# VH-VL binders against q3ijv0: the designs that were tried, part 1

Every score and structure here is a prediction.

Target 1, 235 residues: q3ijv0
Amino acid sequence: MKLLIDVGNTSLKAKLWQNEQVQACDLNNLPWHAITHVIYACVGRSELLNAILAQAAFNSISCFEAKVTKTLGGLTCAYEHFNNLGIDRWLALIASFTLYPNKACIVVDAGTATTIDVLNCDGQHLGGWILPGLDLMTRSLTQNTQRVFDDENTPFTNQLGINTPNGLKNGALVATIGAINQAKPYLNDKNTQIIFAGGYGSLLQQQFKESIFDPMLVIKGLNYWYELDENSNKL
Below, numbering starts at 1 at the first letter of every chain, in headers, positions and changes, except where a header shows other numbers; antibody chains aren't numbered by Kabat.
F, E and O stand for the ipSAE by ESMFold2-Fast, ESMFold2 and OpenDDE, each averaged over both directions (binder to target, target to binder). V2 = 0.75 x the mean of E and O + 0.25 x the DockQ between their complexes.
[cut] marks letters that were taken out.

## First folded at step 1 (VH-VL)

Design co2 (framework fv_cosibelimab; at its last look DockQ between E and O 0.01; V2 from the best seeds 0.00; counts 0 for: pae E 15.5 > 2, placed apart)
Fold by ESMFold2-Fast, scan of step 1:
Structure co2 (fold): chain C 235 residues (1-235), chain A 120 residues (1-120), chain B 112 residues (1-112)
Amino acid sequence: as target 1 above (235 residues)
Amino acid sequence: EVQLVQSGAEVKKPGSSVKVSCKASGGTFSSYAISWVRQAPGQGLEWMGVIIPIFGTANYAQKFQGRVTITADESTSTAYMELSSLRSEDTAVYYCAREGDYYEGYFDYWGQGTLVTVSS
Amino acid sequence: NFMLTQPHSVSESPGKTVTISCTRSSGSIASNYVQWYQQRPGSAPTTVIYEDNQRPSGVPDRFSGSIDSSSNSASLTISGLKTEDEADYYCQSYDSSNPYVVFGGGTKLTVL
C-alpha cells in the first residue's frame, strides 16, 4: 500500500491507498510493514510531515514529493511557468483526468480559496480562476467595512438577501455559482463533468445537476501522480 | 538555535544499568528523530537506536536489542537512553544526535557526549 | 548490511588539497545519501557535508563532497588545507537492514 500525504497551510491529511481505494489511517499506528511508498505534497513547512518522513526512512520506505510538470502522461498544464500552478490544483486535475477519461471537466476545489480549473477532453488544461473561498468573502467585507456584519447562524443560500447577513452569505455563494457557470463556454461540450472537492464542495455540488462531489480528489491525485510519473527517472 | 545538552559522566559496575539524558532546547522536539551513537575509546562511531517522540516509537540496532531502551518525555523535551547489563566493553562516550528535516536526514545537531566508564 | 570503508589515516601539508574516500561494499553508493562528519579530539562530531555534496551554513567552501558510482564511493575533498582541519572524518549512510545507520571506520587527517 501507499501512504498519501497532503500538507496544506493549516492541516496535514493522510490516507492509505490499497486495492485502488482510499483507506483511513491512524498516524500514531501506521502499518509500516505493509507500506511500500510514501507520496506527499506540501505547501509550507510541517513538523509532523518531517516526523513521518523520518519514520519512513527508518523503515527503508521510499518517499516521493509530487511536483507540477508541463506534461504528465496525456495531461498538459496550461501555465507557461507551470511551477506557478498550485500543487493541489495539479493533483485535482490529474485525478479528474484519470477518473473521467476522455471527458471535458470543470474542477472546483472549495476551500479557504475556491479554485476553478478547466480541462478539455484531450487532456489539455485550459487554465482557471482563483476566488476567495465563501468564508473569506464574508470575512473580508465584515472586517473591512463598518456597516456590513455577519451572523454565524445565517446559512449560505442562492436567494436574494433581505437583511445584511443574508445578503453577505448569499452574495458569496451566488458569485461562486456564477464563476463556475462562466467556465462552461470554454469547453462547449454538453457532456462536461463538474467535479467538486473541498470543505464547501458538497454545498456547491447541490447547485449543479449531475455534478460529482469527491472529498478525496486531491489525495487520489497523489496516487495517480505517482503511477503516471513511474516511467520517469526517479533516481 | 537548537542545542542538545546531555547528562554528566557516569562510573558504573559490571552488571548495572546506566540512563543518559539528552535535553533539547531552541527548536521543536516532538517531530524530529533523536538517535543515540556511541564511541569506545580510540574507536569509531556506532549507531545504537532512534526514537521519534511524537510517535513514541523506538527502534534499536540488533546488537543492542534486549539491553537498550530509548524513551522520550515531550513535556521536558528530553530523550533518554538506558543500557542494562553493563560490561567493560560498554565503556564509551554516548552521543545523542538529531536527524534533520527530511527522510535520510543528516545529524544536524549533536549533544556534547556523556562518558560512561564500566569498571569494577 | 553493507560496510563503508575509509582509509585509516591521511596526511598533507597546509595549503594543499586532500581527498578522503568512502567505499560501499554492496549495493550502490547512490542508493542513499552520504554525510560527512568532522570530529576534533575531545569534541562531538559536527557536520561538514550532508546529502552527498551540500554544506551546512558556516562550513567554508573549501569542503566539498562527491559521489562516483563507477568506483561505488563517496569522497570528501578539502582544499587550501589549514591546521584547524586536523581531525577524524567519518562518512555515514543509510541501509535497509539493521543497523539502519552505517558509519565508515573514520579517517585521521594530520596536517603537517
Scores: ipSAE 0.005, ipTM 0.510, lowest interface PAE 11.5, mean pLDDT 86
Fold by ESMFold2, look of step 2:
Structure co2 (fold): chain C 235 residues (1-235), chain A 120 residues (1-120), chain B 112 residues (1-112)
Amino acid sequence: as target 1 above (235 residues)
Amino acid sequence: EVQLVQSGAEVKKPGSSVKVSCKASGGTFSSYAISWVRQAPGQGLEWMGVIIPIFGTANYAQKFQGRVTITADESTSTAYMELSSLRSEDTAVYYCAREGDYYEGYFDYWGQGTLVTVSS
Amino acid sequence: NFMLTQPHSVSESPGKTVTISCTRSSGSIASNYVQWYQQRPGSAPTTVIYEDNQRPSGVPDRFSGSIDSSSNSASLTISGLKTEDEADYYCQSYDSSNPYVVFGGGTKLTVL
């Protein structure tokens, strides 16, 4: 069994991996007797992560931190300075590459930021975009202009707005949809898979025919990173 | 409606360079791929390279790497193809071509062609 | 990259049906869409089939496209041949590893 930990800026997500499946876990009652490895990604300090790693060390369990590399297996990072790519984006690419072999992918993580990454069918990451996430787009206008307001009950839709909250929310969604559509010309494959993750991933997925929402994409990427990394495959 | 208008015919000497222009009108320029395709007399179509203007970088067919430069000017909605070290076998009609709307993956808009003749 | 191979010429009588093949040398023909262009003498090419089997507006339904994965080829079929169909025909696809465009060598269709 592996313990997979994704540490974001505001929260920690932890899952167990067994039988090629992601399983829930209780951080207050981890099954240390069954855990063989701790695999984690961290964008900053987390005292909860430090406590978990200390407990792993007490139980003689090896811990591995995922890092971005120029290549991994057949996957190649587009960035010349690959260390500048966020680890969560790299893990999402690894998962997409592994789950959809020989397929071109547009990988969209709709969190605090919306990231769009383009992966061709040969495993080459072609690059991507970072946009403000839907909530951040909305707040940037309400906090920085006098005439734009949000009533908190207006949903995101793809329709033209007929009042200020509609215009604000729908504008953010339409801009995000537009950016995703602009990624398609980089891939002229008829078998392109669009994959959504993150808190707004389900909302965005609904706007794209034959797309996939996978809320566990980054977590799966952690497991696949470990399996592909030569240093991590030691017995 | 999108239209591509190319510069006029040119006569060049071996060893020189030619720069052909392709001005787009009637639509969005910056986000659509523009390719250059040539056709020697009595021969088929040969792809030379492509640019997506907003990104400013071009990709070239291997045969032309080192001799072709493709650029775009967003402010004038014009793409350019420059071919250097011209030889007599470079005599051809040079076309620019753009994808249709909605990124359908085919060339729906073609320029009228520019005849480049290389002779001494 | 790959090559697309077409017959050099085909001919057929008015009213009959002709099929022009386009065979991909490596990788699957189904990996990327195939387009077909018609070029009359002295003119720029025009699209008659896109995305394997779709017709642009104004192209008659006697033009059709198909993909045969077993022979790794695409085909353009023109039924009810008319003398105005006499032209050069090119297939085209994309190399997904690089935005390379690949044209077939062209097929001269003669209607006689």
Scores: ipSAE 0.000, ipTM 0.417, lowest interface PAE 15.5, mean pLDDT 85
Fold by OpenDDE, look of step 2:
Structure co2 (fold): chain C 235 residues (1-235), chain A 120 residues (1-120), chain B 112 residues (1-112)
Amino acid sequence: as target 1 above (235 residues)
Amino acid sequence: EVQLVQSGAEVKKPGSSVKVSCKASGGTFSSYAISWVRQAPGQGLEWMGVIIPIFGTANYAQKFQGRVTITADESTSTAYMELSSLRSEDTAVYYCAREGDYYEGYFDYWGQGTLVTVSS
Amino acid sequence: NFMLTQPHSVSESPGKTVTISCTRSSGSIASNYVQWYQQRPGSAPTTVIYEDNQRPSGVPDRFSGSIDSSSNSASLTISGLKTEDEADYYCQSYDSSNPYVVFGGGTKLTVL
């Protein structure tokens, strides 16, 4: 059993990995006797993470920090300076690469920011885009434009706006959808899987037929990162 | 849009069983956990159990262990909750709910609820 | 295992700010994510906060969630209170020691 930890700016997500499944865990009562590895990613170490790592060490459990590399197994990062790629994006790519072998992928993580990454069928990351998340898109207009009114209760829908709130929310949605669609031509009409993650991932996923929403994509990426990294070290 | 549509209200005798269905539409079914939550009249929410259809595994609250069975049919995108040995105290509205992030997760979609009345 | 305790009721006038607490009886409140659900009379619950402080699409930014480790509690804060906010609110978390979803007892919010 592996403990997988994703440390964000404001939150820590921890899961257990066993039998190719993600499981919930209680940080107050971790089954340390069953944990063989701790794999984690973070932009900065939280106090909570440090405590977990200390406990791991106490139990003689190895801890591995996921890092962006130029290559990982058959996966190649598009960034010349690969260290500049966000670890979350990389993990999402790793998961997509692993879960959908020999398929081109468009990987979308929709949260505070919406990231779109393109992966061809050969495991080559072709690059991507970073967009303001849907909330940021709408807030940016309401904060900076006096004539734009936001109704907080107005949903994001893929329809023409017939009032200002609808126009604002729907505009943000279709702009994001458009950005995602702009990724398709880069894959030369190959069989493409679109994968969504993040808080708005489900919403966006509903706009794309045959797409997948995986809220655990990044977490899964941690496990797959470790597996690929381990295999690379054995060669 | 994802929707969870539950079966209609039930009236049952004590000692009998009830099976409530929850049909999901508008999204993926197999990879998302479906929980069942009930609410007695004027009372709070009570979690009963969960199933992940793709795994076919269900977990139950201890209170209902042995008396509740949760199943899922992937072909019809339908989850079921069967409660046996019904008692008057089982009178409640029963909800199915999809977890947006399974386990530790939150419920992002809810069924409309099914009233089950247990009376002699 | 643990329980989540909420006040039975809270009341406030429109336009004001109200806070609903959810206290975990054992273990750290920060160990598992806390969700908040709104339930209007005769309706199914709806999610207003997930993962401590995230808002689903369509939920007004008047709703916010927070965690306070010092008091071992989560809080739902509703600013600019509206009449439509009158509802029952439930906090929810997860006890993985015994993989159970745990709900608070609920809080009835009355808008005066």
Scores: ipSAE 0.000, ipTM 0.462, lowest interface PAE 12.4, mean pLDDT 90
ESMFold2 (binder alone), look of step 2: mean pLDDT 90; pTM 0.915

Design co7 (framework fv_cosibelimab)
Fold by ESMFold2-Fast, scan of step 1:
Structure co7 (fold): chain C 235 residues (1-235), chain A 121 residues (1-121), chain B 112 residues (1-112)
Amino acid sequence: as target 1 above (235 residues)
Amino acid sequence: EVQLVQSGAEVKKPGSSVKVSCKASGGTFSSYTISWVRQAPGQGLEWMGVIIPIFGTTNYAQKFQGRVTITADESTSTAYMELSSLRSEDTAVYYCARGSYYEDDYGMDVWGQGTLVTVSS
Amino acid sequence: NFMLTQPHSVSESPGKTVTISCTRSSGSIASNYVQWYQQRPGSAPTTVIYEDNQRPSGVPDRFSGSIDSSSNSASLTISGLKTEDEADYYCQSYDYSNHGVVFGGGTKLTVL
């Protein structure tokens, strides 16, 4: 089985990949006897990741760090300088390309930032947008405006706000919905699949008919990155 | 066998502060989160906050923000929860609980025995 | 900013099966893991289910967890009820928007 690790600033996601399925794992009791490869992505510093990589080395298990490339299999990165595309965006594109072959996709990862990426049915990434995430949008107004406040019990909805907390929360959501809708004309494809990931992915998925929420999208991307990357198949 | 052992019962006056300790044994302290959860007499469980020692980060429930401080001493494998400006409504059993920081779910697997804090005049 | 709603109490006879629900008020129940805790009178809580449907070592397979996206609920199912199963049961999940833990209100299980 493969150990798949995605490191952010305050959390680390780790899963086992076995029999085409994502499985839970206990980071303090990893089944090293059954792990054949460690595939990871890291945008921050992580002492825990370093400790896991050291354990893998002790058990003679090969470790591979996922990187953005200009092309991977049939997938092509749109960025003029591909190294400037965030690794989580690349992994989400890889997973979408693999799981929804020959389909145009709009890939949305709704976390601290919300990223929207457009992928055509031929595997050509067309580009994307980076927005503040829903929490950052609301926080920016509460930090910089004395009259704007956030009621912790106020939900995100798509309705017109008739008080300041609703206006703040719902404004962030409808701005995000609007951005996603603006991506659709780039594909001109009635069978476009919208795929959501991230902490707010489920909330956004509810706003789009026939869209998919896959909280494991980036993690699945690590597995498919390894399978598609020729350079990772040695050592 | 992993255990969390908490300090003993406390009786405090309104307006004072209390600091409860939680010592971990039988496991790697820094690889886990420690959450603090309280339970007023006859009431349900209420989350107060968490510390993630490996990142040096804390998150507090909004209700307790400004009154609660959670700290950890890795050398003694001990977490602390200090609650200030005590009110009679703070009378409760306070629990520490070990969790995982992956997946941002802070699911708890080992619980301390609880510390009764009584706030009375 | 969501609540987890549980029934206040449930009761069932020994040997029967009981199911306790935990309904999320907003956002998908499937978006974050659900744990279940058992608390007997005078005792600290103990974990009976973690990550939606996993059992800790020592918890009998009579205890199972499930997620139902159609009702936006998690469920704890206890089969072959025994008197020692009498306890309060709490569900718990994570609120990404508030970066915090959310507990259900608790369900008192009586085995009569």
Scores: ipSAE 0.000, ipTM 0.492, lowest interface PAE 12.5, mean pLDDT 86

Design da1 (framework fv_daxdilimab)
Fold by ESMFold2-Fast, scan of step 1:
Structure da1 (fold): chain C 235 residues (1-235), chain A 122 residues (1-122), chain B 110 residues (1-110)
Amino acid sequence: as target 1 above (235 residues)
Amino acid sequence: QVQLQQSGAEVKKPGASVKVSCKASGYTFTSYGISWVRQAPGQGLEWMGWISAYNGNTNYAQKLQGRVTMTIDTSTSTAYMELRSLRSDDTAVYYCARDYYDSSGYYYFDYWGRGTLVTVSS
Amino acid sequence: QSALTQPASVSGSPGQSITISCTGTSSDVGGYNYVSWYQQHPGKAPKLMIYEVSNRPSGVSNRFSGSKSGNTASLTISGLQAEDEADYYCSSYTSSSTYVFGGGTKVTVL
């Protein structure tokens, strides 16, 4: 099995990969006897990650840091400077490319920012958009205008707002839905698979028929990055 | 190292105002927000409001709207919380906390000041 | 009511696992993955233990884990130790772009 680690700023997310499935793990009781590889993505320094990597070295287990590249297997990054594409977006694209082979994809990661990436059926990434996330959209309006307010009981829906909290929440959702729909013409492919990840991924998935919500998309991307990276397999 | 250094304890009379300061160091001040959280003796945590160190935008808890004002001074990396028309039930330890916000969608308080005790008594 | 519901107290013996629940609504705990947990020892400021439901900051023991099901988030402390005696608070970001805290749970190690 593989140990998959995603390190952001002050946090560390770890999962095990076995039999094409993401499995929960206990960092205090890692099954080193069964772990063959450690694959990680890291934005900053982490004492916990360093401790895990040291333990892997003690058990003679190889560790690999995921990086953005111009090409990976059949996948090609659209960015002029590929290193400027966020690692989480690259990993989500890798996972989408692998899980939905020969299928055009619109990949949406809905967190603090909402990212939308467009991938054609030939593995060519066409580019994407970065939007404020749903909470940031609503927060910016309540904090920058005296007459715009929110309440605790107002959900995000796609309906016309007939009061200020509904207008605020639903406006943010509708803007996000509109951006996703605007991505469709770039592919001109009715078999396009829309894949959602992130904290609001499930909410957005409900707005699109036949779309997929995969909260482990980025973590799965770590596994597939390793499988597709020839340098990792030819040391 | 990230530090949030708060001003010292205050004793105020009912009807007065108090202004608590929170001096940040060890990070880019304008990249984070500051939330204010209070705790009355023997009671739980109560969120009061949030201020952006980037542009000074605020969002206050409903029950404190009209009585609280949060401000920043970017030249000194200091956040301030002023509470007006003090009542005895405003007696509490007032904390500032770094309101973490990143592109991964995290909303939490990663570093806390040591707290400022404000006692309101006649 | 916007406060999150936690049990007032939970107790366990050294080495035992304990779980603290935090119940909200679809406009906070149930609507988002923005649940965090804080540990507070007497006379001290709160310390972040878990954020975004299940993530641990650097320096926090992996004996602490978080999860969420529907409108209820949970903090689990495995291998309970004497130094775990503290008050634990859950918090969530809300659909109103505010934060709400639970009432707090006192953990006692017997």
Scores: ipSAE 0.000, ipTM 0.404, lowest interface PAE 18.5, mean pLDDT 86

Design da2 (framework fv_daxdilimab)
Fold by ESMFold2-Fast, scan of step 1:
Structure da2 (fold): chain C 235 residues (1-235), chain A 119 residues (1-119), chain B 110 residues (1-110)
Amino acid sequence: as target 1 above (235 residues)
Amino acid sequence: QVQLQQSGAEVKKPGASVKVSCKASGYTFTSYGISWVRQAPGQGLEWMGWISAYNGNTNYAQKLQGRVTMTIDTSTSTAYMELRSLRSDDTAVYYCAREGWYEDYFDYWGRGTLVTVSS
Amino acid sequence: QSALTQPASVSGSPGQSITISCTGTSSDVGGYNYVSWYQQHPGKAPKLMIYDVSNRPSGVSNRFSGSKSGNTASLTISGLQAEDEADYYCSSYTSSSTLVFGGGTKVTVL
């Protein structure tokens, strides 16, 4: 089995990969005897990650850090300097490319920031956008505007707000929906698959017909990054 | 061959509700969305909303929000449209039409269901 | 009134070319390449003639063509024939993930 670790700015997520499935992981009781590889991505320093990597080394387990590259298998990064693309975005693109072969994709990761990436059906990444996430959009206005206030009990909906908390929450959602819709013309492809990940991915998925929510998209990307890097078939 | 078979004509009193069915055949039901479009006598086409046969997600036209409910039954490959609190101006032919994922057009249409609202 | 603006009627003689306009905003016709056109004969369900601005389904005559410039989409029927006499509707996707229709254009073949 593989141990898959994604270290973001605020948290470390770890899952096991076995028999083409993502499985729950207990970081206090890792099954080192059954783990063959550790694949990880890290945007910052993590003492917990370093401790896990030290344990892997003690058990003679190979560790691989996922990195952005210009190309990987059939996938090509759009950025002029590919190393400036965030690793989580690259992993989401890898997973989308692998899970939805020959389909154009709009990949949305709705976390602290909301990222939107556009991938054509030939594996060419066209670029993307970075927006404040829904909570950050809301928080930005409540921190910087005296008359704008939040109510933690107010949900995000796509309806017109007729009070300040609804206007604030729904405005954030509608702005995000609008950004995603603006990605569609870049592909102009009726077979486009919209894929949502992240904490608000399920909420956004409800706003788009026949879109997919995959909370494990980035983690799956770690597995597919490793498989494409090690077993790439130069078709 | 793709077919969308709609239920028969209905006559209703103002204030009643109507539920129109649309049974799909000849394709994988869960791969395509279903839109509902109505047409009052002598008038143009009006989009009412759509439902995903994949996950049951819906989006309704603002004018009908709160009065319309769209549902699916994947076991029978059937979509339903229920319109409540009927008024005389709801008299129309109601069409179901197939719409693909992110396809913003209707490639196959049902034959229509006439709903007459009169007292 | 409908969401997209079409002329109420257009007339032509057999063999002539006619064009039907469909005008919206940057939030529908102008913002997306997802414009479709439908032909409707009396008592019949609408039939798809054009999708994604300019594409024809199999079985639709090449006399029908579509285009778009800014906020206006157009359907052109060349070599007009008696059977083309029908109502024509445009439709567009919107920024709110809804669909809207034009008011329809009655084509008369004189």
Scores: ipSAE 0.005, ipTM 0.414, lowest interface PAE 14.4, mean pLDDT 86

Design da8 (framework fv_daxdilimab)
Fold by ESMFold2-Fast, scan of step 1:
Structure da8 (fold): chain C 235 residues (1-235), chain A 123 residues (1-123), chain B 110 residues (1-110)
Amino acid sequence: as target 1 above (235 residues)
Amino acid sequence: QVQLQQSGAEVKKPGASVKVSCKASGYTFTTYGISWVRQAPGQGLEWMGWISAYNGNTNYAQKLQGRVTMTIDTSTSTAYMELRSLRSDDTAVYYCARDHTYYEILTGYFDYWGRGTLVTVSS
Amino acid sequence: QSALTQPASVSGSPGQSITISCTGTSSDVGGYNYVSWYQQHPGKAPKLMIYDVSNRPSGVSNRFSGSKSGNTASLTISGLQAEDEADYYCSSYTSSSTYVFGGGTKVTVL
């Protein structure tokens, strides 16, 4: 099986991959006897990741760091300088391309930032947008404006706000919905698949009919990155 | 204690409509969705659709599209399921169930169920 | 909507272990770890027995366990008891953000 690790700026997510599925992982009791490869992506430094990689080395298990490339297995990055695209966005694109072959996709990762990426049915990434995430949109106004206040008990809805907490929360959600809708005209395919990931992915998915929420999208991308990279003539 | 209290049994003629209610208590209503599941006599469970108590968004089973409407009333913590153009094969026990597709957590299961509402469609 | 395949019936003697299969596709059972199992006694509402493939809610006996391999999820009842006689349904979330139930399995004790 493969150990898949995604390190963001604030958290480390680890899962096992076996028989085409993601499985739960106990970081204190990793099954090194059954792990054949460690595939990871890292934004910033992680002492926990370094400890895991040291354990892998002790057990003679090979480790591979996922990186953005211009092309990978029929997928092409849109960025003028591909290495400037965030690794999490690349992994989400890889997973979407692999799971929905020959299908146009709008890939939305709703975390601390909300990223929207547009992928055509031929595997050409067209580009995307980066927005503040829902919580960051809310916090930016409460931090910098004395007259705007938030209530942790106030939900995000798509209704018009008639009080300050509703106006703030619902404004953030509506702005995000609007941005996603603006991505649609770049794809002339009526069968476009919208795929949501991230902490607010489920909330956003509820706003879009026939869309998919996949909380493991980036983690699945690590596995598919490795498989596609191994099948290319890698150095 | 979580409870889902459903309205009483109904007898309807073919072509009529029925509206079943499901009143939630014992939790914050808007933090969970409500799914509707029916079961014809002697048959299995059939998912009809889902509504978010958070924002009122719905998703209906394909074969019921156009005949079913699900709504919520957050002021009374009540979900409603209306089925129109009733046929004899709509005779079933209709259940509401609390589901965990709320917010960022996707689990896809129903932890608490109403006791069911029998809807009989006959002359 | 009953797209998942379950055996119509399974029988066992008291104390025996039985297993009920639930087979779908990569767009439901195989694609997600969001399989749940429900027990239904005659005239009663279904009761959640297993969620997220293998988790038990509080109050459910540890005699009930769930697992999944590929496109097939399984419910195992160990130490079979008379009160376990009921209909059992699996359910899965789908890639279309819908739910699908299995056809149901009648468990007979004896």
Scores: ipSAE 0.000, ipTM 0.402, lowest interface PAE 17.4, mean pLDDT 86

